# Designs tried in a protein design chat: VHH binders against DNA primase large subunit PriL (priL). Part 28

Target 1, 340 residues: DNA primase large subunit PriL (priL), of Thermoplasma acidophilum (q9hjd1)
Amino acid sequence: MILPDRKQILDRELIRRIADTTISGSGHSDGLSEYASIRKAAFAFVESAVLGDQAYSPIENAELAFIVWILAALDENIITARTIIKARDTVEKQLRLVEHYEDLEEFGSRLGIEISVFGEQIGKDHLYRIGVADFATYASRVTGSKYRLSNQIVREGYVYVDEDVMAKVLREAFVSFMFDTLDQIRKEDAIETIKSVLDDLEKIRESYRKAHNVRMIAGKGDASMFPPCMKEIIKNLESGVNVSHMGRLALASFLHKAGYSEDEIVPYFRNAPDFDENITRYQIKHISGEISGTEYTPPKCETMRSNHLCYMDDDPLCHREWMKHPLTYYEVKRRNRKIR
Key: E = the ipSAE of ESMFold2; O = the ipSAE of OpenDDE; V2 = 0.75 times the mean of E and O plus 0.25 times the DockQ between their complexes.

## First folded at step 16 (VHH; framework vhh_rezetamig_d1)

Design b25 (from z3 with N62E; at its last look DockQ between E and O 0.35; V2 from the best seeds 0.00; counts 0 for: pae O 2.4 > 2)
Fold by OpenDDE, look of step 16:
Structure b25 (fold): chain B 340 residues (1-340), chain A 119 residues (1-119)
Amino acid sequence: as target 1 above (340 residues)
Amino acid sequence: QLQLQESGPGLVKPSETLSLTCTVSGGSISSGGYYWGWIRQPPGKGLEWIGHIYHSGRTRYEPSLENRVTISVDTSKNQFSLKLSSVTAADTAVYYCARETYLGWFDHRGQGTLVTVSS
């Protein structure tokens, strides 16, 4: 299990050793030294993330450390985001597979979160206690009513949750930790520290460029008025997660109806694993009616729910009886802004 | 619920410095994983990204504005600020402070404040 260690991650000497160690025939069956193996694994992890592979991939602490420095050297937001998400998912899975509750406690501790087991151990199932503030901070970043504070047992400043909820909370804390740690490394310093592997960095860049149009400016869209479902779709697309056809249609039609131009819509899809600009533009033109003669409207809330695209979470507006369409949500938000 | 609110003068003279402050409530700026940014919308134009700041103080600016823009953060007050120097009529816009995800889109935004550059 990964145990985040900022000191280790920021250990420049360790990082240099990992970067500079040459492959020697000693100590490993495949002829790789320990450091070389770490390096290889780290690069493979980042590369897979760049290509949109967000599947579970176990990583070691030293590998994680080197990954952070790779990211620092690359200084590409999308690569960083994809890599961190992949790492997050790995961590989440590991947290769920812990054999000892102490491991969760330790993990929390490493992130500055106080966690304690509550009650008697019943098999592998434990209840955990976490401070309300910590819970509120990180659980709010997780989609789903199950993770809302209002749906938890709260007593004396603590939230009592099961392992699944705790894993979600901790993964978000891990993400925060990763960004904070990454932020402590200057790009120039990273490049200098791992200068021996700059060629490999360029390979990653090239892979990214080939897989994604160079102008990968993440959509600078304002999602503050968007319903939770659209926000989630956007998030997934941006992260290189495979979004269903319905999800893509929903977002494209929504954005179109919200007044976004084709040029403004296309960027939302750039990070999709199968992104093709020409196809995307063609699709947008179809959705807008430019080609088809029929303007598409995003699906109703009911349809969104039936297709597992609804993320209404704790949004009170989504819970209104009269809220039946994502565009209605947008209209309400838009009106409210004009009045203020 | 996270809320952002812009504050500052609505009128700035040419060549002067535009100064705005964003007050964040319902959440902490010190929370990692988000950037705190400024965007603007000139009349009749689309949204323009100005820049953002991480809670650590690290900033990134739009290249075209980089020499004129300074964004700062005060975590103790849960605020961050924008300074834009040497303003011209082209800087007239509704200015918004926003929370930016690490993916580059904004999930929360203030109501905006109109800043007019006029003599």
Scores: ipSAE 0.215, ipTM 0.672, lowest interface PAE 2.4, mean pLDDT 85
Fold by ESMFold2, look of step 16:
Structure b25 (fold): chain B 340 residues (1-340), chain A 119 residues (1-119)
Amino acid sequence: as target 1 above (340 residues)
Amino acid sequence: QLQLQESGPGLVKPSETLSLTCTVSGGSISSGGYYWGWIRQPPGKGLEWIGHIYHSGRTRYEPSLENRVTISVDTSKNQFSLKLSSVTAADTAVYYCARETYLGWFDHRGQGTLVTVSS
């Protein structure tokens, strides 16, 4: 289980030793082999995050520490974001598997959050207590009415929640921890510290570019062929329901990759709360790479699910084992293939 | 709900310093994973990103502006500010403050304030 440890992450000499270790053993295990294993796992984690692979693969604290230094040296916002989101989702899965409440309380303490477990006083589905200020800070980042304070049991400055809400609050606090910790590492120091593996670092950048700077998958099609996730986002925007930045980014990048022009994308947002055409056009230019130089893609289905943006319901195409991406859904529907 | 409001002079003389403050209400500026940014729109042109600041005080600036820009944060007042030195007529624009997510999306913004550089 990841138990956040900022002191370990910021231990520059430990990170240097991990970076400088050569693969030394023909079959012996020792401290040098351990560091090489940590480094290899850290790079694999970042690579998988860049490629959008959300398959659960647990990591340990030393791997997380090295991952942070990789991110600091890369200094690439989208790679950082995808990696931290994958780490967030890994942490959430680990939190749902905690068998001893004291481990959960320690995890919260390391993030500066007071959380505790109750038996019997509130009921079996509300075994966790979180301070109302911490709940308000982190639950606001989670999409869905379930995570609004108005839908929680509140008593004497505490919010009483089930395991799902508890895990979501703690995962978002973990995101803040990661960005706060990353902020303390200067790029120049990170590059110097892991300079022995800069070739592997550049391989990560190349993997992102190859996976995400591709030709548009299809020309413009028909909105009736959009996956349920995009239809729901569109419905919410048209109804004036607030949609998270992740949802808006997912829709804008989906429409861009589906062949829609900036002029065709903007109207999808005009009923959104706080719509501003000039800002919307800037944000579309950002995700298309016109401003940023880096084209964004919509998240894969697993990431859509973890961000509460998947609305696949009974849709038979969404339930196919091979259906992993909203753009794949769209392409299949456009080609008039039978859906079963 | 989280709200941002720009304040500051609407008229600045050439070669002087443009100074704006953004007041954040309904939420904390000390929000890990969020950046506090300034963008502007010159007349007849598209939006331009000026820079942002993290609650730690660490900044990033648009390279073409970085020698003239200072962004500051005061977490105790829940405010952040922009100073742009040595202004010219090219700096006339509507200036917005915004919260920038770690993906570069502006999820909250002010209404904007016109700053005119004129003798």
Scores: ipSAE 0.687, ipTM 0.885, lowest interface PAE 1.2, mean pLDDT 85
ESMFold2 (binder alone), look of step 16: mean pLDDT 91; pTM 0.926

Design b26 (at its last look DockQ between E and O 0.32; V2 from the best seeds 0.00; counts 0 for: pae E 2.7 > 2)
Fold by ESMFold2, look of step 16:
Structure b26 (fold): chain B 340 residues (1-340), chain A 120 residues (1-120)
Amino acid sequence: as target 1 above (340 residues)
Amino acid sequence: QLQLQESGPGLVKPSETLSLTCTVSGGSISSGGYYWGWIRQPPGKGLEWIGHIYHSGRTRYNPSLENRVTISVDTSKNQFSLKLSSVTAADTAVYYCARETYDLGWFDHRGQGTLVTVSS
């Protein structure tokens, strides 16, 4: 179980030692070989967040620290976001497996939120108590009626929640912790500190570009070939149902990669309650890389599931073990249609 | 529910400083994970990103404007502000404040905008 430690993460001399560790000819102590392992794991984690669907083992504190410095040196919004989301999901899984509740309380304390285990007083199972201000802040970031304050037991400034709600609140607090900590590192300082591994940073950028530039079958295709997840997002937008930011990002980036122009994408959002054409066009230009310089892709199926955006139903293609990406679904449907 | 509202003078003389304030209600600027930004749209043109601020006070600005822009935050009032110095007619625009999301640079909440006209 990871126990976040901002002081360790911001320890520039420790980060430099991890970055500068050599495998051969160094002759240094046991800590030297451990640093090389930490560095390798940190780079693997970031690259996996960008490209891979591999399951993660628990993240160690020193690994997390080096990941933050990699992200600061890269200074790429989408790589940062995908890496922090992967770390968030890893932490959520760890939180659901905690054997000793004292570790959970320490985790909350490290994130600056008040949480404790409360049982027998309300219900007969283990309940968790969270300060109402912290709950309101972080639960608002989680989609679903289960996470609304109005659906919780509230008493004397505390919210009493089950394990699922507790894990979701703490994972969102972890995201804030990561961004607060990353904010304290200047890009120039990160580049200087890990300058001995800048080639490995560039490999991450190239991996992202390669995955992003996957050749699609020419033309925009047909909406009947869209994966169920995208069809459901479209259905919700058409009916005026609130769609999360992640859902909107997923649809806009999917349509862009599927060959839809800005003019063709904008109408999909027209029924959203907050629709503004100029803002929507700006956001589409952003995901296309026209403004940001970074072209975005929709999340892989794993990330769609963790954000409650996967609607596989009985779709046989979604259930195939090799189906990992909404764009792959679309390409398979288009390829088979063209053959017929 | 989170709401953002721009306020400030609608008319500014050339060479003076444009000053706007965004008041945030229904949420706290002090919570991490989001950036607080300013964008503008000149008449007949597309939107232009001006810059943003984190609750720590750390800023990033559009390079084309960086020598004239100051963004600040007052967490005790739950407000953040824009100052744009040495304005000309080219700075006439509708100005919006917004919350930038951490996963795309996408705005998930914004104000309705305020027109600022630069003229004598």
Scores: ipSAE 0.414, ipTM 0.772, lowest interface PAE 2.6, mean pLDDT 82
Fold by OpenDDE, look of step 16:
Structure b26 (fold): chain B 340 residues (1-340), chain A 120 residues (1-120)
Amino acid sequence: as target 1 above (340 residues)
Amino acid sequence: QLQLQESGPGLVKPSETLSLTCTVSGGSISSGGYYWGWIRQPPGKGLEWIGHIYHSGRTRYNPSLENRVTISVDTSKNQFSLKLSSVTAADTAVYYCARETYDLGWFDHRGQGTLVTVSS
């Protein structure tokens, strides 16, 4: 499990060693030195994030440190965001898999959050105690009623939560930690410190460019049956707001699955600041599987929430326990309309 | 619940400096992971990103406005501000302060907006 260490992350000497160490035939079965391995893993992690691979990928502390410096040197918000989200998700999963509650406590401690186990260890199910202020700060960033302070047990300035809630809280704290740490590194300093790997940085940039050249466009349709999340994305696009890649992907894949044609989807993206029709059409074809051979499905509600794309607000259908997917929402609405 | 509220004059003379303040409630600006930004919407036009600030004070601006824009943050007051110098009629717009998410790079919370008219 990753244990955040700002001092370690900001250790320029360590970072230089990782950057400058060449592959030596000694010490590893594959001929890679420890530092070379760390470097390779770090770059692979960032690259995978750039390509939209948000799957669980364990990382070590030193790898994390180097990742931060890669991000600092690149200084691209989208790359940073995707990478940190990937790291966040990794951390969350690790937190949930922790065998010892002390590890959670230690993790919290590293982030400046006081966490303690409440009661006797009864199997894997523990309640944890966290300060109300910390809970309020980080839980508020997680979508879902389960994570609202009003739905928690609060006593004497502490919130008592299960492991799941704690993992969510801590992942957000981790994100904050990462951004704050990253903010302490100047781009110029990062570039200088890892100058030996600048070519690899450019490769990442190229990958990013290729990945983001996929512009998605959505057309005007009857949005009355769309879930709130899609409506909000559409609204933002219409307003010229820069919608994230994930948001655009979510909308495009949703519309595709809802039966909209390429020509019907493209218009939805016309007002995007970076709109390019050719790119958008390409992206739509890619999403539809026409080019890629793989049809994309919009994210699950959980994924939408985790990516801050969920806007269920007061919509009663979104609040149904069985509502797990935006397409389910659409299907329900569609069925109801046919009956009327 | 996080709330943002714009405040400032609704009328600014040409060549003067537009000044707005955003007051944040229900959450702290000093927490990491979010940017605090300004956007505007001229009449009949789409939204334009002006810039944002991190709680540390680090800023990023729209290149088209970079020479005229200053964003600042006061964590003690839980506020951040916008200054736009040398305004013209083209700067007439509804101005919004907003929180930018770390994940999607878009705004998850916005103020109600305030109309600023540039007129002599």
Scores: ipSAE 0.309, ipTM 0.722, lowest interface PAE 2.0, mean pLDDT 85
ESMFold2 (binder alone), look of step 16: mean pLDDT 89; pTM 0.906

## First folded at step 17 (VHH; framework vhh_rezetamig_d1)

Design c21 (from b22 with H52Y; at its last look DockQ between E and O 0.31; V2 from the best seeds 0.00; counts 0 for: pae O 3.8 > 2)
Fold by ESMFold2, look of step 17:
Structure c21 (fold): chain B 340 residues (1-340), chain A 119 residues (1-119)
Amino acid sequence: as target 1 above (340 residues)
Amino acid sequence: QLQLQESGPGLVKPSETLSLTCTVSGGSISSGGYYWGWIRQPPGKGLEWIGYIYHSGRTRYNPSLENRVTISVDTSKNQFSLKLSSVTAADTAVYYCARETYLGWFDPRGQGTLVTVSS
């Protein structure tokens, strides 16, 4: 299980030893062969995140530490974001599999959050206690009415929550931990520390660029053929219901890859509660790479689910084992529209 | 809930320093995972990103402005600020402060404040 340890992550000499290890060196079972395994797993994790593969990949503290130094040296916002989200989802899955509540309390302690499983027994679904300030900070980052303070039992400065809410709070606190820790590593120090593997960093950048070269879907847009997840986001925006930033990113990047121009995308956002046309156009340019030089891609279905953006309903296409991407849904639907 | 409010002089003389403060309410600027940024829009033109600051004090600036820009943070007051030196008429714009997410979205953002550079 990941038990975050900022001191270990920031141990530059340990990171240097892991980076410098040769796979065939020293022989037998010494720490050098362990370091090579850690390095390989860390790079595989980042590569997986870049390619959008969200399959559960358990990692340990040393692998997480090396991942952070990879991200610091790369200094690419989208690669960092995708990797931290994958790590967040890995941690959440780990948290849901914990058999001993004391491990949850330890995890929270490492993040500076007091989570107690010895709190008052209020009902089987309210076995966890969180300070109201920590709840307010991290639960606000989770989409859905279930995670609003107004829907929780609150007593004397504490919030009493079920396992689902507890895991979501801890995963968002883990995200903050990762960004705070990453911020403490200067890019120049990271490059120097892992200089023996800089070619592997460039391979990660190339993997992102190759994955982004997916052709845009040809033909005029047809919103009736959008996947249910995108239709739900659109419905909420039209109704003035709050849509998370991940949801807005997912829709904007989906529309861009579906062949919509900036002028065609902007109207989808005009009823959003915070709509500002000029800011919306800037954000679309950013997502399309016009300003940033780095295009964002729409999330795969697994990522949509982990961010509470999947709405499959009874849709038979969404339930196909091979249906893993909103753009694939759209492509398949368009191919089947010709016969009336 | 979380709200950002720009404040500062609306008129600045050429060659002087433009100075704005953003006050954050309904949440803490010290929460990790977010950046605190400034953007501007000259009249009739598109938005221009100025830069951001992390609650640690680390900054990143638009290369076209970095020679003249300083962004600072005061976590004890829950505020961050912009200083733009040696202004000209080209710096006349509506200035916004905003929280920038690690996904590149600006939300929430202030209402914006017009700063005019004129004699």
Scores: ipSAE 0.568, ipTM 0.847, lowest interface PAE 1.7, mean pLDDT 84
Fold by OpenDDE, look of step 17:
Structure c21 (fold): chain B 340 residues (1-340), chain A 119 residues (1-119)
Amino acid sequence: as target 1 above (340 residues)
Amino acid sequence: QLQLQESGPGLVKPSETLSLTCTVSGGSISSGGYYWGWIRQPPGKGLEWIGYIYHSGRTRYNPSLENRVTISVDTSKNQFSLKLSSVTAADTAVYYCARETYLGWFDPRGQGTLVTVSS
C-alpha cells in the first residue's frame, strides 16, 4: 500500500538517483537495478495514463515520488489530470484491499486526517470515525448522495462511515496531497533534477499527441469533417470542461448518426468531470434507440444556437443560408471528400 | 454549497485593462486540490481557457494570452482576480470564473459576466 510521504517525494537526491541510474554491468548491480526499475515503472504509469488506461496499476512510494517529478517537469494539465486520476483510483483500490484497519489509520495520518475504527473489528464490516471538518472537506468532492454529510451518522463532532465512504474520502485527500506536493516543485527545478531522462519526457509528450490525434480521429469518421460546433464540444470535453447536458446529447447523437459505435463514442466523454462509464453507455444506448426504441438526431443549428452551443467561427459552410443542421454539414463534407 | 461570482465593469475601452474579480463562498480557496481559473466565451464562439491560479499563487496561462493576462489570488478575502491588458474588440466575451480539479473544469462556475470592449 502506498503511504504518502511528502519528504520522500521532495527528496531531490532520491529523485536524482532514480533519474541518473544506468544499468552499468559491474558488481553492485542490485541497487542500481532497483532505481532503474522504479524509473521504468514510473514512466510506464504516466504513459498508460496518457493513453487513457485507467486500469488498476499498483505503484510503490518511490515510483509515486518520481511520477510527481515527471509531472512537474512536463507541466501539462491534461497529463497531470489523467495521471492523478489513475493514481487516485489505484489508491482507492488499495485502500479497499486493506486487511488491517491500522493501515487506513496510518494512511490518513500521512495526509493529516485522523481516522479511528469504531467498535470491535469484526471482519470487514466495521465503521470508521472521521472528524466532521475533514469529512466535509473531502466528501463534498465525491459525487453521490451516499457521500453527503446529511446522510451520515454524526455524533460529537465525528462522522461514522463505512469502508466505502472512507475510501472515497481518503482518495480525495490524496488528490489534494498530490496537488499540494506538485505545487512545491518548480518546473525548472524538476527539469534540472531529472535532466538525464528528458528524452523519455519527450516520448510521453509524443504519446500524448498521438493519443489525442487518435481520439480526434477515432471512429469511422474523419473529425476534420465535423462541424465546428461538434469540434468545439469535443475540444471542451477533452480539456475537462464541463459540457452541458445538451452539448453532450448533441455530440453523442451526432457521432451515432455518423456511424460511431458505442465503444467508439464512450471515449469522447471520459474526461468529463462526472464521467461514469455505465451511465454513459446507458445514455448512448438510449440515444441510439437500443433502449428507447427511438433514435435521436442531433439538434438543429437553431437549437444549437439557442443553447449557446453553436460555434461557427469563420467557417463559410456554417454561414450558408441553407445550412440548418449539423448533419447537413457533415454530409456536405463527406460528399466533397469522395469527389476528391 | 460552493459558489462563485464574477464582478467588474461590463464595458472596457480599447487598449485598456479588463479587470474582474471572482468571489468564492461556501468554501475556501486555500483548500488543496483545486485550481481557480477564468474562461470566456465570445459571441458565437466556444469556450476559451484563459488561465488558473493555485492558492499558493502559482499560475498558468493560455499561451495565446500569456503576455496580457495576470491572475492573482487573495486568500484572506477568498477571492481571485483577472487582468487582461491591451484589450480589443476580440476580447468581448462572457467571462466566467470556475474551479478546476484533476477532473478538469468542474462546477461550480460563476454565472458569467459580459464584458464589452468598445470605444
Scores: ipSAE 0.022, ipTM 0.521, lowest interface PAE 3.8, mean pLDDT 84
ESMFold2 (binder alone), look of step 17: mean pLDDT 87; pTM 0.893

Design c22 (from y5 with H108P; at its last look DockQ between E and O 0.81; V2 from the best seeds 0.00; counts 0 for: pae E 4.0 > 2)
Fold by OpenDDE, look of step 17:
Structure c22 (fold): chain B 340 residues (1-340), chain A 119 residues (1-119)
Amino acid sequence: as target 1 above (340 residues)
Amino acid sequence: QLQLQESGPGLVKPSETLSLTCTVSGGSISSGGYYWGWIRQPPGKGLEWIGHIYHSGRTYYNPSLENRVTISVDTSKNQFSLKLSSVTAADTAVYYCARETYLGWFDPRGQGTLVTVSS
């Protein structure tokens, strides 16, 4: 189980050792091998995150430390976000696998959160106690009514929660810890400290570029026929600009209605910080009606405007009084192309 | 509940500096794990990301605006600010401040404030 340790993470000498250790030295083979292994695992973790692989991957403390320095050296927001999400998910899974409640208490302690088991530990169905302030801070970051303070048992300044809720709270605390720790490392310092692995950093950058330059093969539909709002959403996604959930839904439903397949739609979302291919495919299937039985239609122009997703610019079609839906725009463009 | 509110002049002359402040209530800017960002929407156009700041003061800017944008944070006041220099008519927009989550979306954001660049 990962036990966050800021002092360890910020140990420059440790990081340098991990970075500089080469397997070729005839001497104490065991220690050298360990640092090489840590380095390899750390790079693999970051690379997998860059590629959108959010699968569970166990991480050790030293690996986590080196990952933070890799992120500091790369200084790419999307890579950072993806990696932290992957780490968060890994940590959450580990927390759920804990056999001893003392490990959770220790984990909390490392993050500055006081937690304790309530009552005698009889099996996995025990409650945990956490301070109201800590709960309010981190539980609020988790989506779902189950995690709202109003739905919890609160007594004498403490919230009593089950393991699921505690895991969610702690993972968010971990995310905060990661960002704060990362922020303490200057890019220039990181580059200097891990200079021996700069080539590997470039490989990650290249992987990222390839994953993102996947020219959205404009599916069968000429993106030139898309309304400005959809083009803008696409542009934002491509550039790593945060797109709202509604924007993503609008684009996915639009592309679906335009005749794009699931495989053709998924690439549009690959550059999203929270990209998960499985989740994306699930969402597309939901939007297409494959799962829900209901096919979703993109929002009306009015809805797009109200959600700040409208991009009319100087497009004369968007300014027509009868233009009320993004699909209408697309239909008009398609018809005009067939006539030419 | 966390709330954000934009404040500043609604009118700026060309070549001057646009200055806005975002006041955060119901939570602390010093809370880790979030960026504090600025976005804008010109009339009839889509949203444009301007930049964001971490509570420690680390900033990231849109490359298209990087040379003109300065974002700052005052944790003591629970505020962060935007400065955009050398403004033109193209900078006329509704400006929003927002909390940026690590998941890649803005939540929550302010109500927005219209800034018009006019002589």
Scores: ipSAE 0.356, ipTM 0.747, lowest interface PAE 1.6, mean pLDDT 86
Fold by ESMFold2, look of step 17:
Structure c22 (fold): chain B 340 residues (1-340), chain A 119 residues (1-119)
Amino acid sequence: as target 1 above (340 residues)
Amino acid sequence: QLQLQESGPGLVKPSETLSLTCTVSGGSISSGGYYWGWIRQPPGKGLEWIGHIYHSGRTYYNPSLENRVTISVDTSKNQFSLKLSSVTAADTAVYYCARETYLGWFDPRGQGTLVTVSS
């Protein structure tokens, strides 16, 4: 189980020893083989995150510590975000498997969050107690009515929650811990400390570059006929610029209605710093009605304007009084192309 | 409910410094895992990311603006600020402050404030 320890993570001498370890073929070596294993697992974890591999990959505190120093030395926002998200998901799964409440209390304590077990049963009933301030901070980061304070039992400054809410709150606290800890390491210090493995850092960059090249080869439909609003969203996603929830929904639903398959839509999102292929495919299935039974349409132009996603420029079709929908734009462009 | 509100002058003369403040309520800037950012949208153009700041004070800027931008944070006032120096008419835009999640989404954001650069 990951049991966060900022002092261990920031122990530069320990990190240097892990980085500098070589396997010399010794008959037995106290600790040396273990450090090489830790280093290998840390690099594999980061590479897996870069490639979008969603498989559960258990790691322990020493691997996590070395991962943080890899991220600090790389200093690449996209790689950092993908790796911390994968670590968050690993922690959430571990929290749902904990058998001893003392481990949960220690985990919370190391994140600076007060949590304790309350009640007579362990499991999915209201057995966990969290201070109201900590709950408010971290539960607000989780989407869904289940995680709102108004839907919880509140008594004497505490919130009483089930296992699912507990795990979500603690995983968000873990994310804060990771970013706060990473922020304390200067890039220059990280590069110096793990200088023995800088070639391995370049292998991570090569893995990212390869994933990027795959996205560029995936191909696209007839994007030349897209309205300016969709072209701008696509440009921003390809450049790694953050795009709002509304912008992403608008593009995904537009591409679906334009006849793009799930496999053809996913590549448009792969360069986003928070890209998760399984979540993206789930969202696409949701908008297509495969899961929900309801097929979503992209927002009308009025909604696009109110969300600051309308980029008409001098486009003559966008300025037509009757042009009210991005799909209408696309249909008109396609029909006029066939006529020409 | 987390809320962000921009404040600052709506008119700035060319070559002067644009200065905006974002006040955060219903949440704390000091909570790790979020970046606090500035975005702008020139009239009829796309959104442009200006930069963001972590609660520690560490900043990250759009390379195209890097030499003119300063973002700062005052955690005691729960505020963060933007200064953009040597402005020209090209800097006329609606300016938004926003919280950036670790997922890379700008949500929530302020209502926006129009800043016009004019002689």
Scores: ipSAE 0.289, ipTM 0.709, lowest interface PAE 4.0, mean pLDDT 79
ESMFold2 (binder alone), look of step 17: mean pLDDT 89; pTM 0.908

